# VH-VL binders against q8ixk2r445to577, part 316

Target 1, 133 residues: q8ixk2r445to577
Amino acid sequence: FFGMLQNKGLTDYCFDYNPPDENQIVGHQVILYLCHGMGQNQFFEYTSQKEIRYNTHQPEGCIAVEAGMDTLIMHLCEETAPENQKFILQEDGSLFHEQSKKCVQAARKESSDSFVPLLRDCTNSDHQKWFFK
Below, E stands for the ipSAE of ESMFold2; O stands for the ipSAE of OpenDDE; V2 stands for 0.75 times the mean of E and O plus 0.25 times the DockQ between their complexes.

## First folded at step 16 (VH-VL)

Design a49 (framework fv_cosibelimab)
Fold by ESMFold2-Fast, scan of step 16:
Order: structure tokens, then C-alpha cells, then sequence
Structure a49 (fold): chain C 133 residues (1-133), chain A 121 residues (1-121), chain B 112 residues (1-112)
């Protein structure tokens, strides 16, 4: 699967990655922003290794969650995906992060009107349901 | 370093079309968002449209819908803007510009030098 | 659909500070990043501020950007004014309704 990764509950919002320097893509938080349908910074690929890849710039990035954290951060992809970069896209649309046993949820960023994907306890909320468009 | 180099000035008659080129170097052209912006003499900047070559996506300002076509040739790293049914009001400097991202963080970080298109009878 | 409104002109003497405003007619100015472009006579625009308040490499720290949610405006502030700062300045932000960009009308800065 590839394309815009859109939220079922927060219906106009997609995964988006806008690091300060397009040539230094590592280390910044993945955000949610209004889906524009143009690709580029909202274009992601779900791989057979259960990675969510950002392929717009080189080198390619892979979304990861560090131990004890709840934010999705862009890391460099590895030849063999480490456990913190593996997400199971389930039949119901949930993105399950295996290492933490939590689900990706569309959430309001603390002290802001902006939205971000965060790890939360898994629920049946539409804010935890994702699909590629 | 990234550079955008545009084709030279054009003089056109009303009713004709013009096609301006913008050759990119210094990066991964196909993955960029390339916009076209015009500026009539003594006037401000006006966004016309954009193309993102690799993703096969283009979008146009409503004012120019039906008259403007933006294309790209990935093999030559060149973007084109074609404007048809020219009128004297289309006399302007036309710029291409690279944006860092599309949407929220779409700053134009590199601009072409501009191409003057004069429409006169 | 929205407009970004700038003053037509502003003037100040060398060494002083000037502020140029950019007011959004609808929707929150803070929700979409604002960029500022400088255009000297006969030249293409160049970026002086991106993402509300960031400076590109090579832009002196005399240039700064800010957002004021209460007035729904962005501001470009230039301190220690120099004659070379004479230019037109344009703000710009994203319009999701049209999936494109909107520019302010531009402000002519004269350093007298």
C-alpha cells in the first residue's frame, strides 16, 4: 500500500512530514495536516516488513517510536527493520505498534491547535483507524 | 546547489500561446513541487499553479483554469508553463519556484530569474 | 478563500527598526505557516523568513518574523535598517480551499 495515510475519525487529515531541512529528514515528529492529494510530504508506503516509509526525499525515512515515548519520529530505514519501526495495519484499520503494544491515534498536540499521531491504548475509536487513499 | 534557469523573454500577439521553460539542477527534480508565479508591471505576485513530477500531480489557480497548463520532463529536469489565449493583461514577468513541501510548510526556497512575456498587437 | 493584507508602503531612516504586517481575512493565521519574500528592483524574490519565524542560511538576524493570533496577523521586523533593505516585501500562506498559495499585496520599504 502507498499513498496518503488518512484518518477515519479526523476525516480531512493525513500523515504529513515537514522537517526543517528536506535534506536532513531524521529526528522530527510526524504530524497530521489537511489532506491535499498532491503526494510529496503526505506520501507514505506501507511495506511487507511492516514499515511506514517516507520516500519523497533521499535517504528514505521510516517512522519509529522510541521506547517509553508516544510520538512518531522519522528515523533512517534499516536493511532489516528494527522492532521500533514495525506497525501492523490491521483489518479494522488500526495501526498497531508491536513493540509498545499500543495503537496510533490522531490527537491534538499538547498546548496547540495542531494535530499529531500518537501512541495510545488501543480502542475501537475512529481516531485510531487509518487507510491509504 | 539548487538552481532554476528560465527561458528568455518572449513577445507575443494577442490570441497566441506562450510556453516558458524552467530547467532545474542540483537536486532530485522529480520529487520537488514547482510552482509558477507571475507579476504584472508594478503589481504583486500571483500564484498560477504547481506540478510535482514524480507523483503525477498538478493543480491550478481558479483564475487560470482552462488557459494554463503546467508540465514537466523528468529526463531533462525541466518544468514548463504554457498560457493560451493571450491578452495584453497577461504581460508580466513569469517565475518558476521550488517549494520545500506542499501545504502547510510550502515555502518557496529557490526561484528562477524570471521570464518577461510581452503581449502586444 | 482568504486575503492577506499588507500596508502598501512603509518608510524609516537607516539604523532604525521597521515592522510590516500581514493580516489574514478569514481562518487562523497561526494554523498555516507564513513565509516572507524580499524583492529588490529588477530581481526575482528571495526568502527572508519561512515557517513564521525561521531564517534561511545567509539571512542576517536583523530579520525576524512573528505571529499575533489576537490580530490574526503575521509581522516581519527588520532592525538596524540599511539602504540595501529597500525592496518590496510579500507575505505568503497556504489556502487549502484552492490547494495553493496566496500572496499578500506587497509592501514597498523605503529607507530614507
Amino acid sequence: as target 1 above (133 residues)
Amino acid sequence: EVQLVQSGAEVKKPGSSVKVSCKASGGTFSRWAISWVRQAPGQGLEWMGVIIPYFGTANYAQKFQGRVTITADESTSTAYMELSSLRSEDTAVYYCAKSRYYGRSGAFDYWGQGTLVTVSS
Amino acid sequence: NFMLTQPHSVSESPGKTVTISCTRSSGSIAYHYVQWYQQRPGSAPTTVIYEDNQRPSGVPDRFSGSIDSSSNSASLTISGLKTEDEADYYCQSYDHSNKGWVFGGGTKLTVL
Scores: ipSAE 0.710, ipTM 0.893, lowest interface PAE 1.1, mean pLDDT 91
Fold by OpenDDE, second read of step 17:
Structure a49 (fold): chain C 133 residues (1-133), chain A 121 residues (1-121), chain B 112 residues (1-112)
Amino acid sequence: as target 1 above (133 residues)
Amino acid sequence: EVQLVQSGAEVKKPGSSVKVSCKASGGTFSRWAISWVRQAPGQGLEWMGVIIPYFGTANYAQKFQGRVTITADESTSTAYMELSSLRSEDTAVYYCAKSRYYGRSGAFDYWGQGTLVTVSS
Amino acid sequence: NFMLTQPHSVSESPGKTVTISCTRSSGSIAYHYVQWYQQRPGSAPTTVIYEDNQRPSGVPDRFSGSIDSSSNSASLTISGLKTEDEADYYCQSYDHSNKGWVFGGGTKLTVL
C-alpha cells in the first residue's frame, strides 16, 4: 500500500511529514494535515516488513516509536526493520504498533489547533481507522 | 546554492500564447514544488499554479483553469508555464518559485528573477 | 477560500520598530503556516520569514514573525529599521480548498 495515509474519523486528514531540514529527515514528529494529494510530505508506503516508509527521500525514513513516547517519529529505515518501526495495518483500518501494543489514533495536539497521530489503547473509534488513498 | 533562472521578456498579441521557462540548479529538482506567481504592474502577487515534478502532478488557481498549463522536465530541471488566450490584463511579471514541499510547508524559499510578458495589440 | 488582509502602507523612521499585520478571514491562523516576503522596487520577492517565525539564512534577526490566534492574524515585526528595509511586504499562506497559496495584498513600508 502507498500514497496518502488518511484517517477515517478525522475526515480529510492525512499523515504529513515536513522536517525543518530537507537534507536531514530524521528525528521529527509526524503530524496530520489536510490531504492535498500532491505527494511529497504526504506520500507514505506500507511495506512487507511492516514499515511505514516516508518514500520520497534517500535514504528513506521509517516511522518509529521511541521508548516511553506516544508520538510517531521519523527514523532511518534499516535493512531489517527494528521492532519499534513495525506496524500492522489491519483490514478494519486499525493501525497497530506491535511493540507498544497500542493503536495509532488521530488526535488534537494539546494546546494547539493542529492534529497528530498518537499511540492510544486500541478502540473501535474511527479516529483509529486508516486507509491509503 | 539554489538558483532559478527564467527565460527572457516576451511581447505577445491578444489571443496568442506564451510559454515561460524556469531552469533550476543547485539542488534536487525532483524534491521541490515549483509554483508560478505573477504580478501586474503596480499590483500584488498572485499565485497561478504549482507542479510537483517528482509526481508529475499540477494544480492551478481557479482563475486560470483551462488557460494555464504548467509542466516540468526533470532531465533538464526546468519548469514551464504556458498561458493561452492572452489578454491585456495578462501583462505582468511572471515568477517561478520553489518550495520544499507542497501544502503545509508552503514557503517559497527561492524565486526566479521574473519574466515580463507584455500583451498589446 | 480565505483572504489575507494587510494594511496598504506603513511608515516609520530609521531605528524604530514597525509591525505589519496579516489577518486571515477564515480558517485557523495557528494551524496554517504564514510566510512573509520582501520585495524591493524593481526586484523579485525574497523570503524573510517562513513557517510563522523562522528566518532564512541571511535575514537579519531584526525581522521576526508572530501569530495571534485571538485575532487570527500574523505579524511581521522589523526592529532597528533601516533604509534598506523600504519595500513591499507580502504575507502568504496555504489554501487547502484551492490546493494553492494565497497572498496578502501587500504592504508598502516607507522609511522616513
Scores: ipSAE 0.044, ipTM 0.726, lowest interface PAE 3.0, mean pLDDT 92

Design a5 (framework fv_cosibelimab)
Fold by ESMFold2-Fast, scan of step 16:
Structure a5 (fold): chain C 133 residues (1-133), chain A 121 residues (1-121), chain B 112 residues (1-112)
Amino acid sequence: as target 1 above (133 residues)
Amino acid sequence: EVQLVQSGAEVKKPGSSVKVSCKASGGTFSRWAISWVRQAPGQGLEWMGVIIPYFGTANYAQKFQGRVTITADESTSTAYMELSSLRSEDTAVYYCAKSRYYGRPGAFDYWGQGTLVTVSS
Amino acid sequence: NFMLTQPHSVSESPGKTVTISCTRSSGSIAYHYVQWYQQRPGSAPTTVIYEDNQRPSGVPDRFSGSIDSSSNSASLTISGLKTEDEADYYCQSYDHSNKHWVFGGGTKLTVL
């Protein structure tokens, strides 16, 4: 699967990666933003290694969660995907993070109506359901 | 490291057209969005349009539709803005500006030095 | 289609704090990020704040940005004012529906 990764509950929002320097794709948090349909910073690929890959730049980036954290950040992709970079896209649309045993949920940031994907205990909430468009 | 260099000042007659260039260096030109912004003497910044060179896609402010054309040449890393049917009200400094994401509000993180276009009879 | 409204001018003494507002006429100010640009006479604009509240490298922490959803406004705050802060300041956001960038009318900051 590839394309815009949209949220079922937050219907107009897509996974979005906006590094300060387009040539530095590592180390920043993945956010949710209004889907613009232009690809680029909202284009992701779900791979056979269960990675969510951002490959618009070299080296390619893979979404990861660091131990003890609940935010999604961009790391370098590895030859063999480490557990912190593995997300199982389930039949119901949930995006299950292997290492933490938690699900990716659309969540609001304080004070700004800005949204981010965060790890939360798995539920049947539409805010935890994702699909490629 | 990123730099935008614009062509020099021009004096034009009413009814003519002007084409300003913006040469980019220091990054991946095709992946940028290049906007054109003008500023009449003593006035504020007015956005005219944008091009994403990779897609060849240009979008224009409603006020300038039909008079402005923005193009890009990836082989020379140069963006162009052509404004036709010039009037005295088009006298302004014209800037090109880079953003990393057109569909997302990335900063206009680098600006050209500006090109003064004077329209006089 | 919306406008961003800024005060025409603000003035304050060196060492004081000034706040410049940027109000969106329709739709939420938080629908898209807000940038702030500084323009000194004879120069092209430069970025002082991007994505609501982020500072580019080299911009001192005296500059900060914020969003207030209740007033539908963004604000640029400059503390410890210095004479070199004298400039015009412009806010900017994106109109997703029309695929345009929108600038505020600009605020002239005088430091006396």
Scores: ipSAE 0.016, ipTM 0.621, lowest interface PAE 6.5, mean pLDDT 86

Design a50 (framework fv_cosibelimab; at its last fold request DockQ between E and O 0.82; V2 from the best seeds 0.78)
Fold by ESMFold2-Fast, scan of step 16:
Parts: C-alpha cells; sequence; structure tokens
Structure a50 (fold): chain C 133 residues (1-133), chain A 121 residues (1-121), chain B 112 residues (1-112)
C-alpha cells in the first residue's frame, strides 16, 4: 500500500511530515494535516517489513516510536527494520505498533489547533482506523 | 545554494501563447513544489499554479483554469509555465518560486528573478 | 475561498516601530502558517518571515511575526525602522478548499 494515509474518524486528515530543514529529515514528529492529494509531504508507503516509509526525500525516512514515548518520530530506514519501526495494519484499519502493543490514534495536540498521531491503548474507535488513499 | 533562473522578457500579440522557463540548481528539484506567481504593473502578487515534479501533480488557480499549463523536465531541472489566449490584461512580471511543503507551510523560500511578458497589438 | 486583507499603506519615521496586519476573512488564521514577503521596486519578492514567526538567514531580528486569533489576523512588526525597509509587504497563507496559496493585497511601507 502507498498513498496518503488518512484517518477514518478525523475524516479530512492525513499523515503529514514537514521537518524544519528539508535536508535533515530525521528527528521530528509526524503530524496530521488536512489531506491535499498532491503527494509529497503526505505520501507514505507501507512495506512488507511493516514499515511506514516517507520516500519524498533521500535517504528515506521510516516512522518510529522511541521506548516509553507515544509520539511518532521520523528515523532513517534500515536494511532490516528494527522493532520500534514495525506497525501492523490490521483488517479493521487499526495500525498496531508491535513493540509497545498500542495502536496509532488521531489526537489533538494539547490546546493547539494541530493534530498528531499518538500511541494509545487499542480500542474500536474510528480515530484509530487508517486507510491509504 | 538554491538558484532559480528564468527565461528573458517577451512581447506577444493578443491571442498568442507564451511559455516561460525556470531552471533550478543547488538542490533536489524533483522533490520541490514550484509555484508560478504574476504581478501586473502597479498590482499585487497573484498565485497562478504549482507543480511537484516527482509526483507529476499540478494545481491551478481557478482564474487561470483552462489557460495555464505548468510542466517540469526533471532531466534538465526546469519548470515551465505556458499561458494561452493572451490578453492585454496578462501583461505582467511572471515569477517562479520554490515552496518547501505542500499545504500547511507554503513558504516560498527562493524566487526567480522574474520575466516580463508584454501583450500588445 | 477567502481573502487576506492588508492596509494599503503605512508610514513611520526612522527608528520607530511599525506593524502591518493581515486579516483572514474565513477559516482560522492560526490553522495555516502565514508568510511575509518584502518587495523593493524592480526586484523579486524575498521572504522576511515564514511559518508565522520564523526569520530566514540574513533577515535582521528587527523583523518579527505574530498571530492574533481573536481578530483572526497575522502581523508583521518592524522595529528600529530604516529607510532601506521601504518596500511593499505581502502576507500569504494556504487555502485548503482550493488546495493552493493566497496572497494579501500588499502594504506599501513609507519611511519618512
Amino acid sequence: as target 1 above (133 residues)
Amino acid sequence: EVQLVQSGAEVKKPGSSVKVSCKASGGTFSRWAISWVRQAPGQGLEWMGVIIPYFGTANYAQKFQGRVTITADESTSTAYMELSSLRSEDTAVYYCAKTRYYGRSGAFDYWGQGTLVTVSS
Amino acid sequence: NFMLTQPHSVSESPGKTVTISCTRSSGSIAYHYVQWYQQRPGSAPTTVIYEDNQRPSGVPDRFSGSIDSSSNSASLTISGLKTEDEADYYCQSYDHSNKHWVFGGGTKLTVL
């Protein structure tokens, strides 16, 4: 699967990555933003290694969650995907992070007008359901 | 070092077409969003359209739909803006500009020097 | 679609501070980043502020940007005015309905 990774509950929002320096794509948080359909910063690939790849830049980025954290951060992709970069896209649209045993949920970032994907206990909420468009 | 260099000034007759070029250097051209913006004499900036070369995606302002076509040649790192059915009202300086990310940001961080297109009979 | 409204002109003396507003007619100003561009006669625009309040390398700290959600507007503030700051200033933000960018009408700054 590849394309814009859209949320079922937060219906107009897609995974989005806009790092401050376009030549340094590692270390920043993945956000959610209104789906534009133009590719680029909202284009992701789900791989057979269970990675979510950001391939708009080289080297390619892979979404990861650091131990004890709930935010999705961009890391460098590796030849063999480490456990913190593995997500299982389930039949019901849930995106399950294997290492933490939690699901990716669309959530509002505090009192800001921004939305972000965060790890939360798995539920049947539409805010935890994702699909490629 | 990013640089955008545009083609030279043009004088056109009403009803003709013009194609302006914008050659990029100093970065990863294919991954950029390249916008075209015009400015009529004494008027403000008007966004016309954009292309993202790697994805082959383009979008246009409603006012220019059907008359403007933006293309890119990744092998030469060049973007083009073609405007057809020219009218006197199309007399303007045309700029290309690089923007970092589509959507939320939209920062036009580098601009071409501009191309004056004069439409007169 | 929406409009970004700026005053047509502002003027102030050297050394003083001036503020240029940019008001969004619909949708939240805070939800989409605002950029500010400076254009001197005969020149292409250059960015003085991006993503609401960030300065590009080479832009002096006299230039700052801010957002006011209560008035649904963005502001460009220039302190310690110099005659070289005379220019037209344009704000710009994103229109999600049309998936493209919108410029304000521009403000002519006179330093006299």
Scores: ipSAE 0.712, ipTM 0.880, lowest interface PAE 1.1, mean pLDDT 91
Fold by OpenDDE, fold request of step 19:
Structure a50 (fold): chain C 133 residues (1-133), chain A 121 residues (1-121), chain B 112 residues (1-112)
Amino acid sequence: as target 1 above (133 residues)
Amino acid sequence: EVQLVQSGAEVKKPGSSVKVSCKASGGTFSRWAISWVRQAPGQGLEWMGVIIPYFGTANYAQKFQGRVTITADESTSTAYMELSSLRSEDTAVYYCAKTRYYGRSGAFDYWGQGTLVTVSS
Amino acid sequence: NFMLTQPHSVSESPGKTVTISCTRSSGSIAYHYVQWYQQRPGSAPTTVIYEDNQRPSGVPDRFSGSIDSSSNSASLTISGLKTEDEADYYCQSYDHSNKHWVFGGGTKLTVL
């Protein structure tokens, strides 16, 4: 699966990544923004190693969850996907993080009108449903 | 440092086409979007369209749809803007600009030097 | 569709502070980043502010950007005005309805 990773509940919002330096893509938070369908900063791939890879430029970035955090941060992909980078995109559209045993939920960023994907307890909410488009 | 170098000035007849080039250097072209912006004499900036070379995706301002074509060659890190069916009102300086990210950011952080296109009978 | 409205011109003496406004006609000014570009006579535009309030390398800290949600406007502030600041200034922001960008009409800044 590849393309825009769009939220079902938060209509027309997609995973979005805008590192300050396009040549240094790690260490920043993945956000949600209006889906534009042009690729680039909204292009992601779900791999056979259960990674969510960004943009597929070399070196490739993979979404990771750091210890104690509920945000999605871009790390470098590794030859063998580390546990904190493994997600299960389930048939029902839920995006499950294996290590934390939580689901990715579209949420409003604290003290902001912006939105971000956050790890939350798994529910049947459409805000936890995702699909590639 | 990132640089955008555009092709030279053009003088065209009405009804003809013009193709302006924008060669990029000093960065990773494949990660970029390239926008085209024009400015008629004494007027403001007008966005024309954008291309994301790596993905082969382009979008155009409604005003120019069907008349403008933006392309890119990753092997030469060059973007092109072709405007057809030229009319006198198309006389302007045309700029290419590196666009950081589509949508949210959208900053044109580097600009070409501009290309004057004069349309006259 | 939306418009970005700027004053046609502003003027001030050297050393003073000027503010150029950019008002969005629809949609939230705060949700879509605003950029500011400087264009000196006979030259290509250059970026002076991006993402509301960020300065590119080489742009002096005399230049600052801000957002006012209450008025749905962005502002470019230039303190310690210098003769070299005389230029046209354009704001820019994202139009999701068309998935492209819109420029303001531009503001001519004259240093008296």
Scores: ipSAE 0.911, ipTM 0.956, lowest interface PAE 0.5, mean pLDDT 96
Fold by ESMFold2, fold request of step 19:
Structure a50 (fold): chain C 133 residues (1-133), chain A 121 residues (1-121), chain B 112 residues (1-112)
Amino acid sequence: as target 1 above (133 residues)
Amino acid sequence: EVQLVQSGAEVKKPGSSVKVSCKASGGTFSRWAISWVRQAPGQGLEWMGVIIPYFGTANYAQKFQGRVTITADESTSTAYMELSSLRSEDTAVYYCAKTRYYGRSGAFDYWGQGTLVTVSS
Amino acid sequence: NFMLTQPHSVSESPGKTVTISCTRSSGSIAYHYVQWYQQRPGSAPTTVIYEDNQRPSGVPDRFSGSIDSSSNSASLTISGLKTEDEADYYCQSYDHSNKHWVFGGGTKLTVL
């Protein structure tokens, strides 16, 4: 799968990545923002290794969750996907993070007007359902 | 370092067309968003449209749809803006600019020097 | 479709502080970053504030940006005014309904 990774519950919101320096993509948080359809910072690929890849910059980035954290951050992709970079996009649309055994949920960032994807206990909420378009 | 260098000034007759070039350097041009912005004498900035070459995506302000075509040549790292059916009110300085990220964080951080296009009878 | 409205001109004395407003007519100013550009006569615009309140390298810290959600406006504040600050200033933000960029009408700053 590839393209805009959209949320079912938070309609018209996509995974979005805007590192402060476009040439230093590692270590910043993935956010949610209104889908624009132009590619670039909202273009992601889902691979056979269960990675969510960002390829607008080279080398490519892979979404990861660091130990003890619930935020999605950008790491460099590796030849063999590390466990913290593996996400299972299930048939019901849930996006399951294998290592933490949690699901990605669209959430409003506390004390902010912004939205972010966060790891939460898995539920049937539409805010935990994702699809590529 | 990112740099945008535009083609030189042009004088045109009404009803003709103009094609302005914008040569980019200092990065991966194909993945950039290149916008075109114009400014009539004594007036404000007006966004015309954008291209992202690698994704083959372009978007135009409604005011210019049907008259503007924005293209890119990845082999020369050059964007082009062509405006057809020129009128005297199209007299302006035309800028290309690199847009940071499409959507929320879309600062125009690098600008070309501008190209004056004069349309007169 | 929305407009960004700026005052046409502002004037202030050297050493003083000026604030230039930018009011968004529809949709929340807080959901879409605001940028500010300075344009001196005969030159291309340059960014002085991006992402509401961030300063590019080389822009003095007397330039600052802020957002007021209650009035749905952004502000550029320039303290310790210098004669070289005399320029036109434009705000800019994203229009999601058309997926393109909107500039304010511009404000001419005169330093008397």
Scores: ipSAE 0.612, ipTM 0.863, lowest interface PAE 1.6, mean pLDDT 91
OpenDDE, second read of step 17: ipSAE 0.857; ipTM 0.943
ESMFold2, look of step 18: ipSAE 0.525; ipTM 0.840
ESMFold2 (binder alone), look of step 18: mean pLDDT 91; pTM 0.923
OpenDDE, look of step 18: ipSAE 0.389; ipTM 0.838
ESMFold2, fold request of step 19: ipSAE 0.609, 0.053; ipTM 0.863, 0.680
ESMFold2 (binder alone), fold request of step 19: mean pLDDT 90, 91, 91; pTM 0.926, 0.929, 0.923
OpenDDE, fold request of step 19: ipSAE 0.910, 0.904; ipTM 0.955, 0.954

Design a51 (framework fv_cosibelimab)
Fold by OpenDDE, second read of step 17:
Structure a51 (fold): chain C 133 residues (1-133), chain A 121 residues (1-121), chain B 112 residues (1-112)
Amino acid sequence: as target 1 above (133 residues)
Amino acid sequence: EVQLVQSGAEVKKPGSSVKVSCKASGGTFSRWAISWVRQAPGQGLEWMGVIIPYFGTANYAQKFQGRVTITADESTSTAYMELSSLRSEDTAVYYCAKGRYYGRSGAFDYWGQGTLVTVSS
Amino acid sequence: NFMLTQPHSVSESPGKTVTISCTRSSGSIAYHYVQWYQQRPGSAPTTVIYEDNQRPSGVPDRFSGSIDSSSNSASLTISGLKTEDEADYYCQSYDHSNKHWVFGGGTKLTVL
């Protein structure tokens, strides 16, 4: 699967990554932004290694969850996907993070009007449903 | 340092076509979005369209749909804008503008020097 | 579809502070970045503010951007006005629905 990773509950919002330095893409948080269908900052790939890959850059970036965090941070992809970069996109649209055993949920950022994907306990909420478009 | 260098001024007859080039340097062309913006004499800026060379995707303003074609050559880091069926109202300075992640920021951070296209009978 | 509305012109004396407004007709200004471009006579535009309030390298801190959600508008503020600031200023944003870039009509700043 590849393209825009769009949320079902938070209508018209997609995964979005825009690092300050286009030549240094790791270490920043993935956010949600209005889907624009243009690619680039909203182009992701779900791989056979269970990675969510940001493959508009070489070396490619992969979404990771750092220890003790509930945010999605961009790391470099590795030959063998590390445990903190493994996700399961399930049939029902839920995006499950294997290591934390939590689901990715569209949420409002603290003290902000912006939105971000956060790890939360898994529910049947449409805000935890995702699909590629 | 990023630079956008455009082709020279053009003088065209009504009904003809013009193709303007924009050569980029100083960065990774494949990660950019190149927009074309024109400005008629004494008027404001008008967005025409955009291309992302890496994906080969282009979008156009409705006003120019069917009459404008934007392309890119990654091997030469050059973007092109072709406007057909020229009319006197198309007389303007045409700019290419570079963005990184269009659709979110939407910002242009570098501009070409502009290309004057004059359409006259 | 939305429009960005700017005043046609503003004037101020050197050393003073001037503010140029940019009002969005629909959609929330708080959820869509606004950029500001400076265009001196006979020159190409240059970016002076991006993403509401960020300054590119080389742009003096006399230039600042802000957003007012209550009026659904963005503002470019130039303090310590200099003669070299005389130019046309354009605000700009992106229309996610139509996938179009939208410019304001431009504001001519005259330094008296």
Scores: ipSAE 0.188, ipTM 0.770, lowest interface PAE 2.6, mean pLDDT 92
Fold by ESMFold2-Fast, scan of step 16:
Structure a51 (fold): chain C 133 residues (1-133), chain A 121 residues (1-121), chain B 112 residues (1-112)
Amino acid sequence: as target 1 above (133 residues)
Amino acid sequence: EVQLVQSGAEVKKPGSSVKVSCKASGGTFSRWAISWVRQAPGQGLEWMGVIIPYFGTANYAQKFQGRVTITADESTSTAYMELSSLRSEDTAVYYCAKGRYYGRSGAFDYWGQGTLVTVSS
Amino acid sequence: NFMLTQPHSVSESPGKTVTISCTRSSGSIAYHYVQWYQQRPGSAPTTVIYEDNQRPSGVPDRFSGSIDSSSNSASLTISGLKTEDEADYYCQSYDHSNKHWVFGGGTKLTVL
């Protein structure tokens, strides 16, 4: 699958990556923003290695969650995907982060009206269901 | 490092078409969002449209739909803006600009030098 | 559809501070980032502020940006005015309904 990764519950929002410096894509948090359908900063690929890849910059980025954290951070892709970069896209649309046993949920950013994807205990909430568009 | 270099000034008759080029260097052109913005004499900036070559996506301001076509040639790292059915009101400086990110942060971080298109009889 | 409204012109003496406003007619100014562009006569625009309050490398500390949600406005503030700051200034923000950008009408800054 590839395209704009959109949330079922927060229906107008997509995964989005706007790092402060386009020459330094590593280490910043993935956000959610209104879906624009143009690709680029909202274009992601789900790979056979269970990665969520960001292809707008070179080298390619892969979404990861660091141990003990709940935020999705951009890392460099590896030849063999490390465990912290593996997400299982399930039939119901949930994104299950295997290493932490948690699901990606659309959630409010702390002290803000903006939204971000965060790891949360898995539920049947539409805020945890994602699809490529 | 990033540079956008536009083609030279043009003088056109009403009813004709003009095609302005914008040659990019210093980065991954195909992944950029390249917008076209015009400015009539003594007037403000007006957005016309955008192309993101790698993703095959384009969008146009409603005012110019049906008259403007924006294309790109990835092999030469060149974007083009063609405006047809020219009127005297189309006399303007036309700029290409690289956008930082589409959507929330639409900062145009690099601009071409501008191309003056004069439409006169 | 919305408008970004700027004053047509502002004037101030060298060394003083000016503030240029940019008011959004509908929708929250804070929801979509605001950029500011400087255009000197005969030149293409250049970015002086992006994402509400960030300065590009090479833009002096004298330039700052801010957001005021109560007036639904963004502001560009230039302190320690120099004659080289004389230019037209444009704010810009995103229109999600049409998935494109909107520019303010521009403000002509005269320094003496």
Scores: ipSAE 0.761, ipTM 0.900, lowest interface PAE 0.8, mean pLDDT 91

